VH-VL binders against o60147. Designs and how they scored, part 294

Target 1, 175 residues: o60147
Amino acid sequence: MLEKNKYLYIFRHIQTNQVLLSQGNVLKKTALFQLPYPLQKPVAPNGMRPAKLRKDHWVPLLKVEFPNESMFQSVFMQLLNYRKYRSVQPLTSDLLKLPIPVRRRKIMRQEVPNTIADLADILNKEKFPENSVRLQLSDKSDSEYADWPPSVQIDSEEIKLSRGFREKTTVDEAR

## First folded at step 15 (VH-VL)

Design ka46 (framework fv_dargistotug)
Fold by ESMFold2-Fast, scan of step 15:
Structure ka46 (fold): chain C 175 residues (1-175), chain A 120 residues (1-120), chain B 106 residues (1-106)
Amino acid sequence: as target 1 above (175 residues)
Amino acid sequence: QVQLVQSGSELKKPGASVKVSCKASGYTFRSYGMNWVRQAPGQGLEWMGWINTYTGEPTYAQGFTGRFVFSLDTSVSTAYLQISSLKAEDTAVYYCARGTYYLSYGFDSWGQGTLVTVSS
Amino acid sequence: DIQLTQSPSFLSASVGDRVTITCRASQDISSYLAWYQQKPGKAPKLLIYDASTLESGVPSRFSGSGSGTEFTLTISSLQPEDFATYYCQQDYQYPTFGGGTKVEIK
């Protein structure tokens, strides 16, 4: 309860490069409502049946540790707002003339660099204490998509290959 | 409820100009592109182009460059089609239609159409 | 531009008949095809998008199938309100419409 929600877990889709944000280390089906472009064609645009969550198709991108819940909530809310505005970003005539599958692929591929850049932008504006925010990436080279403020400490240890952010337990191994 | 309401019919002489309006309501105007579709009497549907409602950037299909201008007024959620130097072959019903540009949802909402008649 | 060819251009049918309309694309458009119904003096109404997905509120007697270059719209049991002109439309690239199929009373 105390200091609950001080971690932000960010996942990447293995094929499309789409990004999902989570307050917990396991993705919930409702996280799919963050996607403006569903992974598969929807049954209806009215939201009656959203795309099915395939947990094995989402891998860790990065984990952000905040000093407290207040800082977490501020950054998380701002990041969701950035994603919302990017989803309605203007399209150029050049992009429109592309076949829809190519257009979607180009837009989806940009979600990883965009999310990392947005996170860095938010952290640069918030002026948090030096070394107060800890960032751990699956691929450390992804940190190069942005310039980080003094408040950010990037962990030298990358996130290990696992089932999301969850490690196997002895019970899981026995099964 | 999503609704697109177009201006009334127009009767014009050759060489005149006409401006058709399409007022949107019931959704976020900037989130969808606005398409223009023409239908000459007894003929099929013909896509004229679209306008990006966020930037105001128009894209015209071949055959609709020059005399045709797409514009918008985001403050009143309205898109416009202007045709200059009207010719008899411009006689048609002009429709506005809402579409997405990321996914193929089809044009799920249409204006009622504006009949433009060009005759002496 | 991608050309869409509809057949037949005209069809006479009776209430209760099964009606099939075909749309052929000049190149592979995957499943990026929609079907519209237009009644005289009215705007077109979206029936089906993504080749086979029924739009909300459209009766289940309407169905679409196909992928690539050949697509079909089927009305399983024609009703009086179904007499109209039907259009296919691709949005794989810049949108284009088929020539239309007029379904009228036999």
Scores: ipSAE 0.076, ipTM 0.615, lowest interface PAE 5.0, mean pLDDT 83

Design ka47 (framework fv_dargistotug)
Fold by ESMFold2-Fast, scan of step 15:
Structure ka47 (fold): chain C 175 residues (1-175), chain A 120 residues (1-120), chain B 106 residues (1-106)
Amino acid sequence: as target 1 above (175 residues)
Amino acid sequence: QVQLVQSGSELKKPGASVKVSCKASGYTFRSYGMNWVRQAPGQGLEWMGWINTYTGEPTYAQGFTGRFVFSLDTSVSTAYLQISSLKAEDTAVYYCARGTYYLSYGFDSWGQGTLVTVSS
Amino acid sequence: DIQLTQSPSFLSASVGDRVTITCRASQDISSYLAWYQQKPGKAPKLLIYDASTLESGVPSRFSGSGSGTEFTLTISSLQPEDFATYYCQQNYEYPTFGGGTKVEIK
């Protein structure tokens, strides 16, 4: 009866498209350690600051249901490792030519497609049973960022996006 | 209060090696990159490179490949600069400086500097 | 590498003077320029970032302006503690510093 440990909750920032992973239905301040940007210093006065934990600025992106806790833990840790890997890659010369606010906005906007692609890559690499992983998206078109393995079942029902932070939409429907 | 405290001055002979330390306190060590900046006597500032404190991956500026090694001990929030096969032209004050993680945005905190003198 | 040229390399000024230092970049760096103050025997201190944003704790007599390839640091009324060497730094690519401007008492 470890239901919470079978669900991965993925949130996106309403303005920046930055992504946070959560094993619970509430975001904790420690989730901000997943962001590549410093939490303390503003990036630029006329530019966007790194996201602070304002719960009303984070909305559900997708919810992943795993058949058991061990599969959840494996995928969750691998997603965190992909995020670490991305943060240490040298910036391409094309990105370096962009002004920092534009560069940052472009990098942040890529977090949604990158996270979805990374999830699909992990699930394609792992050999899970057919239809054993259930994926529910807030916007089903986001599933088009990747090719999904036979282990994935995409739910026909979308998660309703909330302007304010509302966890009942995802958690209460799951329980 | 953010502080970077560096090891003391070193006097070395050509061909020796030196390891300079930079101990951070007052902030989350892994949230900021650590930069190394050199200043030869009477000269200006020269960026040597940085190390990603989350992964330990160093990046070296073009003039600082080979003999220079950046490393970390995250358990004690300390960054290291090692210089091997020391030459007279390595004589300089070496600074560590805290930078924006992954994106450069000026260095808002600096170590006090470590003078390395290479003399026969 | 992006090259930064500071002018003048040296200036003499008196307490109360308005001092202006220029930094020119070899290519467009938008607003990604910082200014540092370095006193003899001390580490540099960040004064201004993003061309015109004053770092916390820096006196309001310091100001920065400019964008693209030409930037200026202005000290509106020079104080005794302001006699130092000033450096610009670009953060558009891998960091590079200007050659410095030494501000000495007349």
Scores: ipSAE 0.006, ipTM 0.482, lowest interface PAE 12.1, mean pLDDT 80

Design ka48 (framework fv_dargistotug)
Fold by ESMFold2-Fast, scan of step 15:
Structure ka48 (fold): chain C 175 residues (1-175), chain A 120 residues (1-120), chain B 106 residues (1-106)
Amino acid sequence: as target 1 above (175 residues)
Amino acid sequence: QVQLVQSGSELKKPGASVKVSCKASGYTFRSYGMNWVRQAPGQGLEWMGWINTYTGEPTYAQGFTGRFVFSLDTSVSTAYLQISSLKAEDTAVYYCARGTYYLSYGFDSWGQGTLVTVSS
Amino acid sequence: DIQLTQSPSFLSASVGDRVTITCRASQDISSYLAWYQQKPGKAPKLLIYDASTLESGVPSRFSGSGSGTEFTLTISSLQPEDFATYYCQQDYSYPTFGGGTKVEIK
C-alpha cells in the first residue's frame, strides 16, 4: 500500500496522438480534463461535463516504474508542469498560417514526441540511482525522441493493462 | 518590441548577497520561460537554469544549486536572480534570456547583462 | 550533460572570406541546435535556431546545416561587423553551450 503509486502510465489516442497521464493502469474519465483539444463535442455548456471516455480509442504509450512513491510524485508533478507550460507557449508562424483544423492535427501529432522528450528531460535533471527507473515502451522507436540518463533502463516487454482498465469514474461537479 | 532590461552593475565583498532583476516588456510574460546564463571574465557562456513563468517553478543546472535562487514578480513582469554568500568565483556577467520550451526557438531575446564583481 | 565541442576555437579571416565553424555534440540532438553571435561587451544575439532556420533580421550570408551530432555555421562572405565570438547551443536536454569560436581580422 505504501508504494501504491510508483507507476506512471501514459496513454495515446489511436487517431489523434493526444496523450493522457495516469497514476495507474486504469484510465479514468476525468483524465479527459488534461486535453486542451476536446475529442468530442462538450456535453454541457462551459465544459461542465467531460466528453465520454472511450477506452477502446486509447492505447498504452509507455509505462514507467519508479523505486518509490516519492520519486514517482516528483516526476509526475514535473511532467504536469511541463504540459501546462507547453499549453501557454505561442505558436510558430508556420503553424499560425494553417487553417485551425490542420493546425490542431499537427500540434496533436507532436504530443507523443513532446511527452517523451519532456519525460526524458525530467529524468535527466533528477539524480536517480543507475538503473533505478524502468521504462517500457509500446513502440521501441519512440525511445529515439529523447536521450535517456543512466538511471533509466528500457525494456522490450509489452505493457500489460489490469483487468480493471474498463473501470469508469463518476464526475462529481459539486465538492 | 520585446525587451529585457536588467538592473545595474554590483560590486560586493565575499559573503554578501546580490539580487539581479530582469524586467520584461513587449510580450505576454507567462508565455515564455526565463533562462539565466553566466559568463565569467574571458570565459564562455554557461547556462544556470530557468524558471517556468507560468508555474513559478525554477530548475537549476548542476553547480547552481544552494546559493542561487530564481524567482518572479508576475505583477511587474520581472524575474530575479539572487546569489547568497558571494564568492570571488561568482564574478561574472549574468544574463537573463527568453526561451520557448515548446518549439525550440533558441533564446531569441536577451537582457543587456549585469556585471557582478566580488572582491575584497 | 550533453557536451558541445566547437572547432576551431580561434580563426583569422579577411573581409569577403567564406568562414565555417563546426559544433559536435556528445550524443544525437536531432536538430535542436542554435547559433549565437557575441560582440565584446554585448549580450549574445540569436542567429540560427533548429539547426538551419535563420532568425528574423539576420543577414542571409549566415547559414546553418547539420543534424544529429555534427553541425556547421557558415558565413558566405565575411563583413567587418561579423568579427565576433560565435557559440553553438543545444536545447535537446538541459541547455549547454559550446566553448566558442573567436573570429578576428587577419
Scores: ipSAE 0.006, ipTM 0.460, lowest interface PAE 12.8, mean pLDDT 80

Design ka5 (framework fv_dargistotug)
Fold by ESMFold2-Fast, scan of step 15:
Order: sequence, then structure tokens, then C-alpha cells
Structure ka5 (fold): chain C 175 residues (1-175), chain A 120 residues (1-120), chain B 106 residues (1-106)
Amino acid sequence: as target 1 above (175 residues)
Amino acid sequence: QVQLVQSGSELKKPGASVKVSCKASGYTFRKYGMNWVRQAPGQGLEWMGWINTYTGEPTYAQGFTGRFVFSLDTSVSTAYLQISSLKAEDTAVYYCARGTYYLSYGFDSWGQGTLVTVSS
Amino acid sequence: DIQLTQSPSFLSASVGDRVTITCRASQDISSYLAWYQQKPGKAPKLLIYDASTLESGVPSRFSGSGSGTEFTLTISSLQPEDFATYYCQQDYEYPTFGGGTKVEIK
């Protein structure tokens, strides 16, 4: 039978550096609701509808393995809350001086450092056992965006990816 | 800073194959997709497809399946276009072009083009 | 595929003229349209993206407008260095280009 999910995958857009959180090794279209700036313009006049998901434009940023589903759910929900919090903060005066397209590009490029810092902050606040959380990064230098707690062990193995991000179960790749 | 440098022109006979290179510099190669665009003599621009530089997965436009292969050598930040079983109709300038920071931002950097001439 | 139709295919104009090129999409593409300039023997150069945003370093005499299915590129005061072919391109779906408009100085 299917195991409870204990893996968090984080994907980045190959061109914009925007970040999507996923509960598996595939992206669902609903993940696009996480984006403050749609990759494509919204269908609705007020910008509420997300753009279509182009799975070939997303690559893995990192993978986290948790000891159990409850820890995964807690961290996942907290990351979503951090992202919402960041999206409603007032823009700095420096950013407000920039033309809108330049401003958006700068904000989007910061999503990778911000997401990594937020993940580390959440893990530092939780009381997880030593070496219980496995963190695998596509680029090891991205670990330098944060200080990691003793609960985290960083793995240098390459993150395996489903072709075309087709909807698939994690049983093919999780152990 | 951002540069895409392509291999030199090729003159080939029908039935031969050709491999065009596109060497990138001035940016992180794996973080941006690479597009291929064809332009036949006196004709307009035609998008052939792109390759995901992180995964190596190619996507081909309709009409460019079979004889056309996109590939990478990430160790030297180079993308390749291979055309097999060349036909006179393949005579064209082939461009590589980098995708922008946003999908709607267009292609902001282009190689200088490689002329492939197929004649008997 | 989304088809882009450019008009005119060719125009001849004098230095200082206002030049207008149109691009019509076969379906609504919102503002997912870019304009390129290609000079003889050279690679295309991005001029405008997102229908109306001028790329850095492009002279202000170039402007773009439109949304949905109707788009326009305008050169407000044509210069000799503007001899070129101009292309529109959509990326709402898989990218496609218009047929091009060749602009010659009279």
C-alpha cells in the first residue's frame, strides 16, 4: 500500500528563479497559486487566475526528507505561510524607485535565497532529533543562504526527476 | 557579459549530418533555457524548440521531430543542434537564443547564427 | 499553433517618417508579444517585450502597443540605421513569429 508522504520538493523556474513547493516529485497546476507574479499574465482582468503550468520550465532546487508525515505537513504549511507573509510586506524605497519590470525581476530572483532562509528558520525553531532531516540541494552553494540546525544533514546526491513532471507516485523514487 | 558563440558555416551534401554548437558565457548556463530558431534564405524566423539546460530534456516544435536533436555538454556550457539525413530544404541560418527572466520577456540574447548549406 | 500575421510585408519610407507595423494573432494572447529588429546578415535583436515594454538600450523612438489580438510597433522618426526587417513573436503558447516587415529608407 502507499506510504504517507514525508518528502518536500522545491522547484525553481529556469528563467525567473521563482519557487514552487510540491508534496512530491511532480508539479500540480494548483502550485501556481503560490506565485505572487504569474509566469504568464492572468486570464482574469484583476489578475486572480493563475497562468498555465509549463512543467518543462521547472527544475528541482532542493528535496527534504522528514522522519514522518506530521513533520512534513508542519514544515510545508509554515513555508506557505512565510511566502504569504513576504508577498504582503511593503516594498522598500529602493525597489519602489525601479521601473515595474526591473522591480519584479529583482523580487523574483530573491525567491531562492528567501525560500532557503525561510526553510532553515522553520527548522531552527522546531525540535527535531539530530540528523533526522535530510536536505538534498541541486547546487550545494545554496546551503550558504542560511545557518542549519543539528537536525539537518546535507546530502550531495543529485535529485532525480520524473520526465516532463508527469503526475506520478513517489513510490518510484522514495524509499 | 552574456554571450552565445556558435560554430562556423557548413557546406554539406544531401544525406549527410551536421552538428552546430552554441557556447554560452557570462551567466549560469543551467539556470536558463536554450532555444533554437531557423531562418531559411530570404524567409522569416521559425522556432524549432528548446532544451532544458538543467535536465537535458528537449522540446521540439511540430515539424522538427525525427531528424533534429538538441543536446548539451554542461561541463563546457555548450548546447548542440544535430540534423541528420540532410535535405536541401534544411539550408538555413540556425540561431541559438537564451530565454529571458520572464516567459513574456522574449529572447534577450542570441548567437551570431550558423549557416548550413545543403547542395549536391 | 498560434499564427501571427504582420502587415505590411514591405514598406519604403523617408528619414523622419512615422512608421507603423501591425501584428495580428489568431487568438487572444493577452500582451505576450515581443518585437525584434534584424539587420541584414545579423542575428535578431529584442526591441520590445510584454507588448509595450522597451528593452534596455533601445532608442525611445521605438514603441509598442496593443493587447489581445491586435498589436502595433511604431517608429516615431525613422533613422537611416533603422533599415531592417521587424518581427513580432508570441510566447503565450509555443513561440511563433510573424512573417516579418522589411523597412527600407526611400
Scores: ipSAE 0.000, ipTM 0.486, lowest interface PAE 14.1, mean pLDDT 79

Design ka6 (framework fv_dargistotug)
Fold by ESMFold2-Fast, scan of step 15:
Structure ka6 (fold): chain C 175 residues (1-175), chain A 120 residues (1-120), chain B 106 residues (1-106)
Amino acid sequence: as target 1 above (175 residues)
Amino acid sequence: QVQLVQSGSELKKPGASVKVSCKASGYTFRSYYMNWVRQAPGQGLEWMGWINTYTGEPTYAQGFTGRFVFSLDTSVSTAYLQISSLKAEDTAVYYCARGTYYLSYGFDSWGQGTLVTVSS
Amino acid sequence: DIQLTQSPSFLSASVGDRVTITCRASQDISSYLAWYQQKPGKAPKLLIYDASTLESGVPSRFSGSGSGTEFTLTISSLQPEDFATYYCQQDYEYPTFGGGTKVEIK
């Protein structure tokens, strides 16, 4: 029997810089519902069907290890709600001056800095024990998008992902 | 420790309304989505939708729009299912179950179920 | 929506038997499948999530396998308390349940 997951993975799209949150090293198709700009139009009445998920278009941005599953769930839920909140805020005057295609591209490219800033904000708000949260970044310079609380230990070791069909890996072992 | 406790059985006439409650305890209420699942007599399980306990935003499965309303009272960690304009085919056991939308942990805690009977 | 087809719908078995229940999805759902046990008059109980991960407190005689469109739940040595109806459920998209498999005593 495995413990429930205490890892958060964040992936970035190689072209658009949009981000997706995942509880493991494999993305669910429903993760596409997180995107502020849907990749395809809603298919069903009273619902939205996500676009096709292409694993080769998403690369790991960061991995967070929490002390337990409850803390992971709380932070994950808050990140989803920060993203929802951002999607309904009025656009700044600077963005409104831009043509729509340029504006959308600029908004998408801010997803990485915004997500990192939101994660740091949530972790600063939560009062986790010193060095209890382990943050691993694919590019260590991305840690500079925010000020991190004493609860966070930053590491730059490579993030390992599953290959082919979804199988349990060391990345999912602490679920 | 984790518990979901639902309100008692209801007997209603067609056209009436019913409100089923689901009180959560033993965990952080806002950290999990609340699902509603229906089971008609002798039939299988049918997912009705969920409500985001942090934002209060409901999502309904096809077939459960219009007459069905999910709501919350966060101050008492309680989720509600309201069914208006009741029909005989609404006769079923209604379950609440905690789960996650983006994570595949399954529905790991369920209410005991509320039987709603609609008859003339 | 994604349809899940369980087979068999019904089976008779004896204590000590190895029981296998199959769940087939109408499209690739990767490993996003859970299994539940429901006894008469009771709420369902989660047995397995993410296709093969055993829920805490569930006996090791229960196991799940499969990925993509074909999944199985296996009970290695059926016990008296295992006579129940079993459901698969996917959460790759909006959740849907299989039709159920009723396991009765022979």
Scores: ipSAE 0.007, ipTM 0.579, lowest interface PAE 9.4, mean pLDDT 82

Design ka7 (framework fv_dargistotug)
Fold by ESMFold2-Fast, scan of step 15:
Structure ka7 (fold): chain C 175 residues (1-175), chain A 120 residues (1-120), chain B 106 residues (1-106)
Amino acid sequence: as target 1 above (175 residues)
Amino acid sequence: QVQLVQSGSELKKPGASVKVSCKASGYTFRSYWMNWVRQAPGQGLEWMGWINTYTGEPTYAQGFTGRFVFSLDTSVSTAYLQISSLKAEDTAVYYCARGTYYLSYGFDSWGQGTLVTVSS
Amino acid sequence: DIQLTQSPSFLSASVGDRVTITCRASQDISSYLAWYQQKPGKAPKLLIYDASTLESGVPSRFSGSGSGTEFTLTISSLQPEDFATYYCQQDYEYPTFGGGTKVEIK
């Protein structure tokens, strides 16, 4: 319970730049339901089972360490709500002027800057104690997408993944 | 159950106007763009354009600008195709079909089609 | 506009036959290709999207393959209900359809 209660991991897709949120350093197949622009339709008739998760296609974007479960749950829930809100906004006239493949690519690539901005906005509203939240970024330039509150300590250090992260795709299919 | 139900067949004289409706049910109307596809008798399928169901903004394929107008009534989950100054070459079955803007999912639900016949 | 060329435009086949239909794009469309089945007097039905992904409820005898500019729809063992016209469609740019392939009984 320790790690999942205090840590938020955000992963980005290596080709599309779409992002997935995880409550720990292991990415589950059901995380694909978070995508506002799904890579594939769910394969089940009831829409309850997502398409196959390719863990080798996802890399860490950032990791957030919270001081306790309550703060983690509040931020995680709000971040999911921000993502849902963005997914239902109308297309801008600027996007409509672009060829379809360029529009799709641009919309998907905006998930990284949008998610980072949303995270910072939530953290600014929550008024946590100074230096109580630790943010690790795989690329420190990504911190420039937002202004961070005094509660956040930023590091651009390598994010450690679970040793079973990539192996679980094969094992999950065998079950 | 996802359904798209179109209005009935129309017989018109050249120069008249026609308005075809496509009523959606069984899903969130604004989550899918509505496409219009034409099929002349004995011919293949021809994409006419789509309308953004969230904003009401239409996009027309080359050859379908001017006389053709896409519109919506979101309060009743209905899309409309209006053709003005009808010509004999407009004789065709007109289909509505839902699709996604962002991903190649294909048009996974279609209306039954509306036959528009233009004759003197 | 991206042009799609289907071949053959027409074929005669018997129940149990393996049927192959080809679709060629005028430029690289990656995997952004769908296949539809249309029976006389009916609306088209989606069979395959993203070049090779079978739509839910479509029999496994239908399969799609290809990427870039060359794509194939295969029916491994033709059934009586499969006599229809088949269309490919790209959505890499604004959607366009192929000319169709009519599969009729021999």
Scores: ipSAE 0.006, ipTM 0.513, lowest interface PAE 11.1, mean pLDDT 81

Design ka8 (framework fv_dargistotug)
Fold by ESMFold2-Fast, scan of step 15:
Structure ka8 (fold): chain C 175 residues (1-175), chain A 120 residues (1-120), chain B 106 residues (1-106)
Amino acid sequence: as target 1 above (175 residues)
Amino acid sequence: QVQLVQSGSELKKPGASVKVSCKASGYTFRSYAMNWVRQAPGQGLEWMGWINTYTGEPTYAQGFTGRFVFSLDTSVSTAYLQISSLKAEDTAVYYCARGTYYLSYGFDSWGQGTLVTVSS
Amino acid sequence: DIQLTQSPSFLSASVGDRVTITCRASQDISSYLAWYQQKPGKAPKLLIYDASTLESGVPSRFSGSGSGTEFTLTISSLQPEDFATYYCQQDYEYPTFGGGTKVEIK
């Protein structure tokens, strides 16, 4: 749908701070493929079985409204590329000094500030018209992770989701 | 297929040392953490710690500092557990098990276990 | 450390029975809970991870449920090969195992 194609929703995991991107207000299980660390195990010969999506563990982080689908697609693809780039970078010496469970939690908790910074970087690079991009944040203080260009209007209105936007899902098996 | 093959059983005297090996095959060794799990006779499973196969950095559970050393030989995809100054209470089956660094996949592949017996 | 308490520690059951095992965590571990089966003299085998996701090749009669601090493993119709000891394990922090539940033939 045209209107759905111009909206980007970002969700965060309530405990780990991991982030998922969606083209609509419904978070689908296929969004798990976006995570920097894969949630699927290799299954010979046919591929991977995705993990179950738990509706009560994901909350809205932000919503972006673009003027058209072309701008949405450009920004969405660039965000996915930034996330892949981050996932393959060598660990810093500071992270290597931490015990592995602590390191794991710290890396996952950086997803929110990293995603917000990446979004702002993309929007600063693109020369979109003034006030053409609407940004709604569940927590207004998260806007402080970045400097925003004149194209972005930050809105403090509550992100509206349908009552049944998330459902329990079963694991789909590889074929 | 993923396989973890451990060295054979050991019978040792108190005060001796032992080195158990765990050879991995069928996957990219450096992409997964290697865990060590102990099981004393008739008792449950006890996590001892893990080693980062990329960096070589070991992490030990509280009860396993000092006498226990995790190490690697990445050229042969093998992890090692060394126990020094063996005591009778070290008698157990020692397992290596493959885990993930940041995801909750569980330990999806296990070695067959190495029985270490420390006689009185 | 996060402590896991399994209940019961032992149960006797017949082929065809529905078996339920519980695992309680000393603090909220979200869904970071796995279940293992161990037969005498053998290494443990992963059955379920992320509280409710079946590992590849595990029969559908096994299921896991729960979140936070209370978790259950269910075997809907016990088979002869299911007589074993079952362990829960968390990896929300440093990994820890429950004390185990031995399921034996009645």
Scores: ipSAE 0.005, ipTM 0.495, lowest interface PAE 12.4, mean pLDDT 80

Design ka9 (framework fv_dargistotug)
Fold by ESMFold2-Fast, scan of step 15:
Formats: sequence, structure tokens, C-alpha cells
Structure ka9 (fold): chain C 175 residues (1-175), chain A 120 residues (1-120), chain B 106 residues (1-106)
Amino acid sequence: as target 1 above (175 residues)
Amino acid sequence: QVQLVQSGSELKKPGASVKVSCKASGYTFRSWGMNWVRQAPGQGLEWMGWINTYTGEPTYAQGFTGRFVFSLDTSVSTAYLQISSLKAEDTAVYYCARGTYYLSYGFDSWGQGTLVTVSS
Amino acid sequence: DIQLTQSPSFLSASVGDRVTITCRASQDISSYLAWYQQKPGKAPKLLIYDASTLESGVPSRFSGSGSGTEFTLTISSLQPEDFATYYCQQDYEYPTFGGGTKVEIK
């Protein structure tokens, strides 16, 4: 079997700015387990809740191309670990003074710059070959949230997809 | 190499409790979720639920609440399944399996299975 | 939950045969489907994930195809060690398994 380039698809929520990571260009419903703050209130009588993903609420943030599956898996898992680490850090006194809903909104708003900074930190610590990792962003100015190592090449073209990472179809354009 | 080793078979009377262990090695335990899958004699595979090895938070499939408890001992990289108030219909092979809900890589490593037999 | 229907539930085949097993989902699950092989008395073994990606160490005679609601596992030339029960499994939502397909010697 030949190795193929692997892609990490990163989505952001249009209202909350929360981030989801995906191995494919379509989010699966269980991706919501990545979020430290659940988007849904528990409704099941036995305490279980089915996942409900509103795909129309998630838009592309960036796409990362890796030369192989091993690098993809390593970076994906490290990003999840960084996010979990951030969720258990002590809150500043300024945040603690805010009502819980306002505090959550402020923390969630920072997930985009935090995810980009974390990605850059991981890539700076790894010794990947020069120009082996390619980044394509929806908003190229988001690359300014971090300093990138020589292993990273930033695509001059921005992501033009508005319906996740799918190209617009006739059906999508009619809506 | 990734390896999941489960505890030995159990023969229990109705009403008793059993605790099955699943010891992981060869990978970072807290980075991967642990799934539990049941297979009754002559039947197919049934997903029971998952435990987040980083937070310790369990998620149970419909029908596996109340009597079934997932837990961890991260100091020894071990996951546990406890079944209380055993019934004859709990007779099955119980598997632990490594997986994740954010990546669809399937359950790529499985324990050898633990047979729990409930009979009077 | 999402239901997976496998067909056939049982088939008889000879060494060298091309075997196909189908799995149909009750709703669109994109490509989020895996295939497993289980031999009597053994734990299941992952063969394919993400509908068509072959797991490391799995022989190339195994292949998967499909997306959405229709999926197929193919064994291009059945070997003696391939007589087993095969299961599909989705994780688009909470995981569920198909009912299994038992492949027996003809």
C-alpha cells in the first residue's frame, strides 16, 4: 500500500468561535465530544444524550496537509491534548468576576487564536522536513496569531468554501 | 506495540457483581478512549459505551445504565467494567477496545475478551 | 440510533471465490464505516476504516467501497483463513454494528 497525503480539516462555529477538528471534509455528529462546553442540554431520562450537530453552524477555519498519516495522527492528538490542558487551567480573576454565561462566551471566542497558536507550537517542537506541512486558511490574517517553523508552507489561496469544505452545489446556492 | 489484556473468565450467581479489567500497554493511555463491547452467546457485537480516559467521564449506550459502571485507574493504565445485580441475560463475552470519536479509525486494538457466565 | 443491515447473513464459498458483503445504513453516514473480521473464540480484528482505507497489516485482497447509505466489503480471492464472521460498524453517531455475515466453507 502507498502512503497518501493526509488532511486535517479545522472548523469554527459561526457564533461561538469554538473549534472542531476533523479527518474528513464532513463533520460527524460525535465530533461534538471534542468540546469542553457542551452545546446541548441533557434530555435523555437515563442521563444519556444523543449528539445533535448543526452542520450549517460550522465553517472552515483552516486545512492542514501532512505528507503521511503518522504525522497527521500525532498533530491531531496533540491538538486535542492542548485543548484539554487549556480547559483545566485556573481562570484569571477578571474572568471569575464575570457571570458564567459571559465568561463562557469570552473563553469560547479565544478558541480560534488558541488553536492556531497551539498548532504552530506543536509544529515548532516537531522536527518535520522543510515545506512538508501545507496550510490553507479561510482568512489568511489568522496566520498572524503565531510564528511558523520552516516546515510550514502557507498557501497563497484562501479557502472559498462556505458550506464546510464542500464546493457549493446548485442546491446549496438556491438556499 | 499496542496491547489490551483483560482479566479471566467469571462464573457468577444471579444477583452477584463482577468487575472486569482491561490493562493497556504500548501507547499513551490518556490519549485514546476506551470502548466496551458485548457479545452474547451466538449473537453479534453490541457497543455498550465509552470512557474518556483523560477526564474519566463515561458515556453509556441505551440499555447499559444503572447496573453497568465504567471506571479507570490511570496509574496502572487500566479500565474497568463493573456489572451489579447480575442477571442470566448478562451472560456474554465482554471486550474492551481502543478508539476515538473524533477520528473514524475504527477500534484498532481489542482485548482478548472476558467470558462472564451467570447461572444458578 | 443508526441501524446497519448486512446482507447476506450467511454465505457458502470456496477458496479462490470473490466474496461481496453489503451493509446498508438507515441514514447517511458519509464515509464513517468500518469492517471487522471475527473468527470463532477470538476478538474482532479491524480490516477497513473510513469506508475504504485498509488497516495496516491487512491483506490487499480485502477492499471496501461505498458512501452515504450503501457500503460493500469485497474479498477478491477467498483464502482458507478468511472463513469468519464479518461486521460493519458506523461511528457517525453513537457506534452501532451490523448483524454480521458468516462466511462458511462450501
Scores: ipSAE 0.289, ipTM 0.728, lowest interface PAE 3.4, mean pLDDT 84

